# VHH binders against q93235, part 6

Target 1, 248 residues: q93235
Amino acid sequence: IFMKTLDPKVPRFYGKGTIIGVNPGVGYQPWLKERPDSTLIKYNLRDQKSYKAYLEQMKTYLTKYDSNATETRECGAGDSNDDLEKNPDALPCRFDLSVFDKGCSEKSDFGYKSGKPCVIISLNRLIGWRPTDYQENSVPEEVKDRYKAGSIAINCRGATNVDQEHIGKVTYMPSNGIDGRYYPYVFTKGYQQPIAMVKFDTIPRNKLVIVECRAYALNIEHDISSRLGMVYFEVMVEDKPVEEKKEL

## First folded at step 1 (VHH)

Design k07 (framework vhh_8k46_1)
Fold by ESMFold2-Fast, scan of step 1:
Structure k07 (fold): chain B 248 residues (1-248), chain A 123 residues (1-123)
Amino acid sequence: as target 1 above (248 residues)
Amino acid sequence: AVQLQASGGGFVQPGGSLRLSCAASGFTFSDYAMGWFRQAPGKEREFVSAISSSGGSTYYADSVKGRFTISRDNSKNTVYLQMNSLRAEDTATYYCAADSGYDILTGYEYDYWGQGTQVTVSS
């Protein structure tokens, strides 16, 4: 707790390259290239063309998980990436997309077709970083029922009182958030960044909902002004008859 | 080992220009999309610009459109950011990043991140 300076606070880390700050930022997908400053996910349930770009972006993003069997290993509970770069034979844990088969897979059009859109949530790659567990009695209430030691819990809520009334039921995949076995991050070919998906099960039709998602671990600070450990985006699922298209 | 070395920062007066460079090694540069991000003290990193692996597509944050130009030279394994008409609000540490994905990314899903170069715009 101190006054911020003009110069960024830059920690020293193992390996080459440095990411500013000790707290990871939070990112989301789908993001569309043609609207780089937009955080709006907007589509019409009755017009498959209106969400095709989001589906293609999701597929493209997830392509990085399709290969690398020789550059990754299968990891069970209790495994980690702790030996990366210390052991020349160590391989990063393979991230298994099958955890998203409950309505957030390509087969289900990532929930878009059914009006239950899925959003990918990830943490920025901070070299050498890993989550620190909350003490048993100190887990924040909003993630207490879904927190697992060794993992990063994700919680998404409406950003304003109105958005909180409208956001409806949200499902997290995996329910416990991002598993710590995929940490620490190192500059290693074949590293698969772990992700979570958030599914908006009952988001209202024809209403803009502003969403705030936070990542939870003892060493993740939430700061509204700097948006550390959190991300904002908007969702609008329209249910409107398809009329004649405007000429482009 | 993979590394990204950003350089070209410095002190400049409002309205001035700087050219940042990011030299890459340890991977096949021509297969990677490249991005520039910046972070001022106490603020989250923000997207600045990105360029596809071939250089055929470029994207810019609205705050820098018309003032900044991203380019790359695959024969030199280098990405550049030409910054014109600099403003006080452009003061930040600038970072380059590389991603193996087919498309340009503006989020933090880049595979590799470099060390930063400081840009200070002040009269």
Scores: ipSAE 0.000, ipTM 0.167, lowest interface PAE 15.4, mean pLDDT 80

Design k08 (framework vhh_8k46_1)
Fold by ESMFold2-Fast, scan of step 1:
Structure k08 (fold): chain B 248 residues (1-248), chain A 126 residues (1-126)
Amino acid sequence: as target 1 above (248 residues)
Amino acid sequence: AVQLQASGGGFVQPGGSLRLSCAASGRTFSSYAMGWFRQAPGKEREFVSAITWSGGSTYYADSVKGRFTISRDNSKNTVYLQMNSLRAEDTATYYCAAELGYYDSSGYYDDEYDYWGQGTQVTVSS
């Protein structure tokens, strides 16, 4: 019988947002804790109160990216977290929110006031997982012009033909998707989960649009039944008068 | 909010099997990730298993891997824990818990869960 001693630097159980697996799930924000059964993002452009909760949720979510200079490092293109498992002095790459400054930052109310709402797209943390590159001739058509080797491309479309007629123009930040320098994930202090944002530039007023977003890498399978590699949510941007009830 | 009721516990001999059920009511069950935790007398509550809201991913404590299987039936608002090859060390009160399925949680920590059910007692004779 071989007895193995537990490494005291590695927790017996992995931390929040960690999984050992082969295909990442996809998540989105803003998702409201007070409405956990709803995937609907619905607000009225003429009523600032109607989108305040979404803005607060976006800000709360993004606090995880607050500066952590002692636990993270700046990474250039082509860098990765490869050394985190083997080198105790290695630091995870710092995720820079300034990539969202073109209309998807807190200063722009994440596009909500202008009727161009932004949605965060993230992959669930899979321990040891990293994106595998498509061969140049095998990149899916819908992401071909925005795919970058080493990265995970994001594409959002209307879930049905009717939704696709209505969804309009979508802008992706970063344009090439989620950069692979933040992979692989290992359980380490200071790890920053990379995200992308999608901005709905021309979504129509007063129409419910069901959105399907997919993540693209060779080792991400799209499974409709289990919703692996994809996520669904609904957006409705209303533009209608606000009536206030006169109180006696 | 969601209400959870755990059931299916009982007395079993070492090497035996039990199937625990956790029935949910109050809100759409399929919106929640679900977890099983256990607590023996005088010990801290520990993670056993978790399943994401879609059922696409499952997680297990090292002590139960290969012996326990978590599954869910969203049409019945129920999550199950099939426990095989039970050992005396598995004796505990088992709790089911629900959390926000889209919150990027692995389910490993009890502070990740928003709603907790009443426990069901499992006793494995030694």
Scores: ipSAE 0.000, ipTM 0.199, lowest interface PAE 11.5, mean pLDDT 78

Design k09 (framework vhh_8k46_1)
Fold by ESMFold2-Fast, scan of step 1:
Structure k09 (fold): chain B 248 residues (1-248), chain A 124 residues (1-124)
Amino acid sequence: as target 1 above (248 residues)
Amino acid sequence: AVQLQASGGGFVQPGGSLRLSCAASGFTFSSYDMGWFRQAPGKEREFVSAISGSGGSTYYADSVKGRFTISRDNSKNTVYLQMNSLRAEDTATYYCAAVQEFGELLDSYEYDYWGQGTQVTVSS
């Protein structure tokens, strides 16, 4: 039996890179490597140069989804990555970027040019982790209308009362959040991290808005100090004339 | 300038212990998740452990769970890896790395800053 387990025909899916954890952290893009201490997304609608780095970062992040059909498989609503643990030839579910075609695609400059910027939201990878469903009467009020069993709902709000007044209308893609068919995460070639995008449809011009995004499933706790199940970032969409340096 | 300086490696016998340290400078340390990775000769780099910026969340590779403990001291800009019950299979160069909050902890390519490494050799 031990010798059979070490058969070279059976790939080792376990071992290197296995993370043991109970609660995923939440990440966002665009995060700029050249400003690593900043969570601020700030740009001027009248200055295309001011948002170019954000667009390039979004494009770079999304290149991981260019994997061909031989490395991934199409998954239906009842599918999941559960079979990856037991079948060494199984392929991970393909993540389709077309769900973002409503104003959060590369062709729409991810909404930046129109002042409706999109932000990618993802869960940090925890090997073997999967969302646990809320009971139907226990879904948190803020995601009740967008919660789907088997999935992870996302909700973004203003971090303070002032920010909440300013944040305006927020659109979520997919509307039901991150689909559970892409879980559990397993350490395998071709795995495609599922993501959601949040579009800030009516964020006001020339105002800093502090945003708090939370991920929702029964087995996700929210703790700011540990960065569990939630993330903070700031958005500032300016509409100001391009000014010259003062010369004396 | 950003720097990560790993130290504390050395020679130990199986069952021994070592404490690795990684001193960070040039960035806001508490805003970064910190990871330890290792690479044995002729092998790919593999994840060992990670700790969130606040220190509230810790993660371990299955091969080290229960034997290694990661911790950090944000007042000293230092992350530590306490390695107990060392095995010959733990022999590798150990690297500390920093990823801003929101990075994928398992993906070493997402880490922005890397230390020079410290060699750990477990042999009788």
Scores: ipSAE 0.000, ipTM 0.284, lowest interface PAE 11.3, mean pLDDT 80

Design k10 (framework vhh_8k46_1)
Fold by ESMFold2-Fast, scan of step 1:
Structure k10 (fold): chain B 248 residues (1-248), chain A 123 residues (1-123)
Amino acid sequence: as target 1 above (248 residues)
Amino acid sequence: AVQLQASGGGFVQPGGSLRLSCAASGLTFSSYAMGWFRQAPGKEREFVSAISWSGGSTYYADSVKGRFTISRDNSKNTVYLQMNSLRAEDTATYYCAAGDEWELPYEADYDYWGQGTQVTVSS
């Protein structure tokens, strides 16, 4: 709520040289194009129509991963996009949506039907950018158990002390965050932007929770006023009787 | 309401030039990346070019690189596509689009779309 007093549409350092391009912004889905100024994800667990637009937006966002399968390749743990700039025959790594099959797939209605909604977290594309590893003893405490060298860890918390009391258990997919094999980003129509999903396993019913998510790598700084390395949104899962169009 | 109005299309002979414009209203223009896409009859829409919020970074499809130049004027809420050395295969309806995600080669990455402007390159 407090963060809604800020205007995130005009970056603070825009027009004073390109500060954007050295530190990625963080985005989330479902963001509804019909309500572009809203960061609120609100639905009634008992009313499937109340979350249909969020499911449709999630499905629409994920269609980009189907369209370029022949312009991508399978990548193992040691692979990366390092040769995309030098080799015209090189293909970017294929992003596998099956990592979300633990309650954040289309078959699970992205957790919305079960009251465990999933939210996509992504980083803005920056040419040649890749995550820089923390030194082993300098990994921030909040991601220490889920950090993997070469990758970007995600952590979501309540934005205020009250929100943190309410947010409950959060599950991250993949558990170690966004894998570095999809970096560096190079402009190519076959490139598949890696994403993470965050599942709110035990978010309370009928309470507005303001969520702050941060992306973690040594070369990511956190500043919401500049839209760097972090994002805010609100979640409200209602459990309220549906008012019938006909009485009783 | 958000509106993107593309203009500047027309008929030209091979080797000719055209400048397309896309005027935006109803959005904070300087906060959006802008892209140009084109669609020829019977084909899918394809990426042409993109420009970052500040204009500090630009991207081009391989088929137009070196011939087309994208630019923007944030004071006029307008993005431009200068098309030089036009070829028959450049014949298409050209669309402008706005997105908050930088470097947007996919249609699904763009949030707002304009009306097209027709470009015909023929002898």
Scores: ipSAE 0.000, ipTM 0.238, lowest interface PAE 12.5, mean pLDDT 81

Design k11 (framework vhh_8k46_1)
Fold by ESMFold2-Fast, scan of step 1:
Structure k11 (fold): chain B 248 residues (1-248), chain A 125 residues (1-125)
Amino acid sequence: as target 1 above (248 residues)
Amino acid sequence: AVQLQASGGGFVQPGGSLRLSCAASGFTFSEYAMGWFRQAPGKEREFVSAISYSGGSTYYADSVKGRFTISRDNSKNTVYLQMNSLRAEDTATYYCAASPEYSSSWYEDLEYDYWGQGTQVTVSS
């Protein structure tokens, strides 16, 4: 039952040794800078002020994708960042936020108002790292229906049997996960880190749900003790009467 | 409370050297990556250098590579920036920042949880 809680003295993510290692760590947003040791996303559907900070954090995080066309290039099928190591004038692939227009955009308040909150999932930048494809008959069952060669699949589950009963339906954007065209990472100005979003469509009201998200590629190992290739956070969507408003 | 105290700034002639220090308290320093950023008057804040929690990896902006050296002493909870061959373009307020080790996007200021108040560096004849 060790997996039920995170020690507050531990950084939000354990992954020391992944910065120059071969196994990327996994991160998430939103977390609030005012509560850096907290992995809890908690808000009340009836109180807009209770989730405003999460919306502002999501908006702030996504401003890094406002880069102009001169720093990045459009990438189609078969493109990648392979040329970045060989050609100092090569431009990194532009990451298009419109893939999140299925209820995880700023226009939709990232699903928070509707009780279907979205969470950003990202991989740490490892210099020269790229995903390795599973063989067709070796794709893990939990991502088999959403796995695409050249991509990193994401799967989020309840961390315990009780959490798994409560987590409900989860939607992934893009459905095939993080596209490999944004890899490898090298020391490149204008590089845009690819991300995925996970939307919790039917998460129950007034219940704490502990979530475990894993990234899937052949060269991503999942290690619970080192928290490699995975991340944990908690979601609590409350639906309760609002207390009298307080002046800040 | 978390505190990052940057020091060592000052006035220096072009071609001179300065060493900046950043003393950290209120968090487990040895588990955090550390970065240096700078901001010149009227300009955006830009990345300068970063170092992993162990000191095994270092990163530099192209404009400072070969001239600046980042280092850390985990026993003293301090990160350093040795600045050599200083140019007028290096004039800025220098800030130190701390990031959880899970984040290796060290060029992005948004990846840093804690920030210091800064120390002014002026390179002028």
Scores: ipSAE 0.000, ipTM 0.219, lowest interface PAE 12.3, mean pLDDT 80

Design k12 (framework vhh_8k46_1)
Fold by ESMFold2-Fast, scan of step 1:
Structure k12 (fold): chain B 248 residues (1-248), chain A 124 residues (1-124)
Amino acid sequence: as target 1 above (248 residues)
Amino acid sequence: AVQLQASGGGFVQPGGSLRLSCAASGRTFSTYAMGWFRQAPGKEREFVSAISQSGGSTYYADSVKGRFTISRDNSKNTVYLQMNSLRAEDTATYYCAADEIAVAGTYWEEYDYWGQGTQVTVSS
């Protein structure tokens, strides 16, 4: 049996005012619309046709960042979307996909061809929500080397002890996770949802690995029963010979 | 602005040991994740080992796991690769590389700065 990705649960008063203090859910891509009940990313490294649907889904998802430049602005350190709720003429921060150019870009086939597949991680949108910083010495051990104040760190591990032995090395882009300058989320024209990517550098061939990814900020609680602040999916990179009859 | 110099290579017999060093110039060394890669004649560059900027996380290719140990000394701006139980298949030019990512990648194009290689030859 497959685990389902939780669709964002909208509180009963969502859209009728600013809702603050709700725990965000975590989503991932590539999620295939033709297999909506599946969280399985499975392909054969030797068969380019087996991962084409995942590549097309990744490309489709990322087209949302092709927005008109007049509807976004460049944001540096110290910037945020704070004024968007009060000023209808304020522009949201532009999200730059070049942060994924180290093996998780379209030019790299998102790592699929090399057996190092990339997965997009995002937070469900909550109006007015923003990350709050951990106190000194309170940063969880698993993200302390990659935590940056004002940001949301991402950590992915094997869901069971066996999966953790198999998952191998993962790379995070950006390394510090999802930058807080793209928060708070507001219903505004041109808003670009920030994302991170996780690259599975040494995932084993011909083994199913169940992955658990968590988002880290002081105001994100992890709840396995509700799957809040975390997401599950499965990866299977096969390395099986392709017969001539199966190529056509 | 960061320069990396690999050293410690040489000729060794099967079963022998070598320690490679990678010295970095500048005060930014402690902010970089570090990796070791190798390339044998006529083969592609392959991952060997990586260490996070804090030294809290280390990673190894399956072919070297249990035989090689990566470490760093941020006070000396140096990363080390201790190679034990060397095999003929370990013969290659070894390269050190630096990236600002806390968890270093196995994909060599991810690394921003590269050292000049040091040759390791394992033969009887």
Scores: ipSAE 0.000, ipTM 0.118, lowest interface PAE 18.3, mean pLDDT 79

Design k13 (framework vhh_8k46_1)
Fold by ESMFold2-Fast, scan of step 1:
Structure k13 (fold): chain B 248 residues (1-248), chain A 122 residues (1-122)
Amino acid sequence: as target 1 above (248 residues)
Amino acid sequence: AVQLQASGGGFVQPGGSLRLSCAASGFTFSSYAMGWFRQAPGKEREFVSAISGSGDSTYYADSVKGRFTISRDNSKNTVYLQMNSLRAEDTATYYCAAKYPDFYESGDYDYWGQGTQVTVSS
């Protein structure tokens, strides 16, 4: 059951656009604003112009992590944003993009040129929300090998049996998903939203693949209609000749 | 092209009611969260209410909770804001906005409609 109105006992709404909720939605990039009806990532390996817009969108999205280092701090294992609610002078954890240097960085054109495209996965910011751990023996089978207590595991599969046959090998960065040290989210200056990337290592050429990605924590419910806890998009990596002989 | 057309604003006295509508075109409406925002003269734009793509989740700013109701009709590509018990402080231009895939944050809304003016005068 989704929350229909804010509970009077929940902390008051903070800021001008931040909401309070219990179940985060999942988003992805690159999503092109020029094609608002499309969840399709489609490009031709032989035509660099066909994927330039996706690369620019990815670069633009990631510039939000270029914020001033004085407004963030380095966080290690065991750190969290718990102190942000108690002390407004506490600094939020810095999100380090170097975790994507294994084929999902700007230097690698986010895998697009090599036919191994990367997709950014993020959770909506809900005030005070944090992941709740699964009990050790109750972790869902599809993420148990990559689940880490305190974190949110990501799993992407083909949406239908045919898509699952075609999707091939998928690599997750970070491998354990979205680390809980960046939670809870509180409305504070310098907060950096954590993200994960999913790399499609062996996606086939000239085939449309419908992808379903889910985020996993005990307190994440999956709902397709609201895109809560999950997201859908399509990938088509073409390998087709660019030049056509012009008939005269 | 994406278009969001807000309507239903007008003049009312305190305690009155108005229903705003926002007709959407140029995108898959049910895949977008819809929000209402308002801006009073000389002030910054503020969040009023949001509704998920399916309509199953709704959110309200504390200042309007219990007085305003957001709803949507995906078959008509329209989002509504029912405003009851209106106060002078509700006077503003009201904007509808769309967010893919359902982020709801005001700073992250992707498409903004033209405004509709609401004036509550005593």
Scores: ipSAE 0.000, ipTM 0.212, lowest interface PAE 12.6, mean pLDDT 80

Design k14 (framework vhh_8k46_1)
Fold by ESMFold2-Fast, scan of step 1:
Structure k14 (fold): chain B 248 residues (1-248), chain A 121 residues (1-121)
Amino acid sequence: as target 1 above (248 residues)
Amino acid sequence: AVQLQASGGGFVQPGGSLRLSCAASGRTFSEYAMGWFRQAPGKEREFVSAISWSGGITYYADSVKGRFTISRDNSKNTVYLQMNSLRAEDTATYYCAADSTIYEWDSYPYWGQGTQVTVSS
């Protein structure tokens, strides 16, 4: 003889502890599809046409954030996409591009016109992945001043000793990196992948600078051979006269 | 754009085995994490298993752990779900889905068409 019992609704997705130790890849923009083998961002400050393709690529990339209000929700501090693990009909957190209003917006030509170009940094999607917090005393030195629990800090440096001398001041938006409220990632219509932007405030003119950017969370290991947790690209901001067409 | 085609479903008795395949078209398959999800009639969609782009990391729902094995062959642009010791509760339409691990301007996650698995005596 058995009494009828109500089985509790069991979540059909693994909890966060099960995915510890997963290493997401890191991507950047602008990357031009017409030059797929190139990681070079190169333009001339005196020639607006030289950076038009980068601006158009940035605009195209960001269009996925501008028109999906009904398929996303506003998320405050302490919110997350955890409800998506239990209910596929729950709405993912909306990503707000206004965090880039300090010189990395479309209105600012993403810093290109002013010689302070902005680059989008993102973690490539990994199903169910979320950042794991460093303990307060274990935060890596290079991100210690910009690390916030629940977030993924970004740090960009010159890849060689020469590049380290030349890269200059870098500004990160948001300052604390990619907020964990947009995790875990699940396959859901309307999911808005969080991004950060890196602004190169004092990059030198007419010099090629090789940049290495790393993403920081306890469960991110850095391995360039597998392109895990880090990415490389090159920046060259030229300040050269535009050639005039010589007539006879 | 990634196009996914799931196959290998069918009728099987309890305790039997099936292998599902998810074939992807396009040049970016090796850059995607791949997942299997299922949905039974009247129930919510359930995560089943996932595999990283390299195949080095796998995840399983507790309900299938020890019975199902996910694998991939990047040379064939295919992910597999080997299902052993099947139970009536495994009856569902199974979907495969791709997620970008390198390029974010790729098409948003695509579920592909499902394949029906029916476990019945």
Scores: ipSAE 0.000, ipTM 0.210, lowest interface PAE 11.1, mean pLDDT 78

Design k15 (framework vhh_8k46_1)
Fold by ESMFold2-Fast, scan of step 1:
Structure k15 (fold): chain B 248 residues (1-248), chain A 124 residues (1-124)
Amino acid sequence: as target 1 above (248 residues)
Amino acid sequence: AVQLQASGGGFVQPGGSLRLSCAASGFTFDDYAMGWFRQAPGKEREFVSAISGSGGSTYYADSVKGRFTISRDNSKNTVYLQMNSLRAEDTATYYCAAGLFEDYVWGSYEYDYWGQGTQVTVSS
């Protein structure tokens, strides 16, 4: 019932800075090469081999942030990539992975060993796109306590009422979502795509939980049928004896 | 500007062959993984094949393994899909896409740039 692929509004590009297609899609990691059409993150807590591939995929994905200092710059609050559109010599903001040091870093095995798996959430890139702030009184209720002007808030819920009961506590890193200082995107060497991570702190054992994550900004529309501004995946954290195949 | 132009579609009979091409411009081609996706009438867009920026890694959907071959020519900024032993189920509009990844991306939504489609019809 959950389709791995869909027909989103396809960006059309013509001329520098010209774009057709204005609603970013939402992606997630880890996706495994062995099961490229699967949205299922499934592993057994008692079998380290069952989640090793997810850890390797997370590590591989994050190596793109090991860019040289000459290709990026440090950005503080209030900075942005606005200069990238005007100045070809401007450097894109460096994305800081230390924001994930609260249980979603490589040192924490991205939470998998502890049964608190982390999932990367990202937006697809549209040239010149930037988040538009909600007015202070129009922020959606589900992200109101974690919304920050200039950012894209992320909210993950169970896809059905049963999944909502089972999903448990979810932690967002950064808590305010994806920071707008990494926007606008322009095609440039050294650009570091901003990401958020979602940690499933109390997901139940031996239960399939269907997760729906949405990205929130005034100029992100949610379309359930086309999955625009949102993404679906499934998580199953098993706690069961390891199957042993005897050959002798 | 970024452009991806897909071509090479057409009508073929079951068992026939076609070669699709996707010409890219406006970005550093060999830094990008390239993918082929298809969409049949009334169905969702599905993954077909992908190739890494260097051409060292290739990936195929189970439905096309052993029949389709993806390749690229970085000197011509072009990716190809050689389709052999075509079946009625291969009838679809085929799209090429580009993404900045070390390997390949498994979902259509994670590719950064998309080309215009080229129609493939396998029928008697």
Scores: ipSAE 0.000, ipTM 0.192, lowest interface PAE 14.2, mean pLDDT 80

Design k16 (framework vhh_8k46_1)
Fold by ESMFold2-Fast, scan of step 1:
Structure k16 (fold): chain B 248 residues (1-248), chain A 123 residues (1-123)
Amino acid sequence: as target 1 above (248 residues)
Amino acid sequence: AVQLQASGGGFVQPGGSLRLSCAASGRTFSSYAMGWFRQAPGKEREFVSAISWSGGSTYYADSVKGRFTISRDNSKNTVYLQMNSLRAEDTATYYCAATEDYGDYVFTEYDYWGQGTQVTVSS
């Protein structure tokens, strides 16, 4: 089905059929290339240099959503990527970054300057995968108020009881999570990966908080030992005086 | 750029075990998702297993699930494929591959490919 010899730049080989992990992995940003083994987001509110790398990483990540009118289409209510499986010429829905305009945009320095840092949450793309709806009355309590049929709800909590006491208020953008209209993914040119952002509105200063984010759909299993359907990272927002060093 | 070298292939009897290694050179190994693919004579290249940049997410083809384990050691710039309970059907050239993993790339779309290592399962 896939024509591996049609790639004009580099040999890209597509696996036959679908990856049988059935359950997508969950990723986050900002992840820093300079510290690839670190899941720690740590910065000092009083030192713009301490969070510059996180802002640049967020900006770099989001450049993939720059306008591409010839390879994507605007999607309104009721539109979906359902046709992508049957029609190789169908255009994927363009992902609208304006949903992040309330404190998680580049204009707001993704909340870092205000001590309300935003984190991107995404699902790894599995070819042909779609979210399966929970039955009414079977939606997990922690996402019940923000669940929308056809979509993937996101919930972030403190990883331990102490972290949960410290994490404070969390805002989700969009509130109902990742819209299912951007699924399924099939090898379509111009496909834009849907994302959600999580804003830590009242995270405490000078405290390390370990965060666990989970993605919710009937066909997403949660298993901490294999990190199925979930991701961990740590946030520390410091509020410390900046020491100016001058050599005389 | 990432350069990949697969090794550890060889001759093994059915039911045996073998561990493949993929050594990476380049400055950004820890930022890449890694995958193993195989190609048997006269067949198309097929997906075997994949692992995210952090090692937190792993994926397996149905044919190898429960028998193969993918892992990585970012301090050694190496990804491994532990193959247990090998079958004649596992005979193939095995390739390791890499692609940038910002938590959202498809593991079947790989930009960098290593040379293969031959695995032969025969009595």
Scores: ipSAE 0.011, ipTM 0.299, lowest interface PAE 9.3, mean pLDDT 80

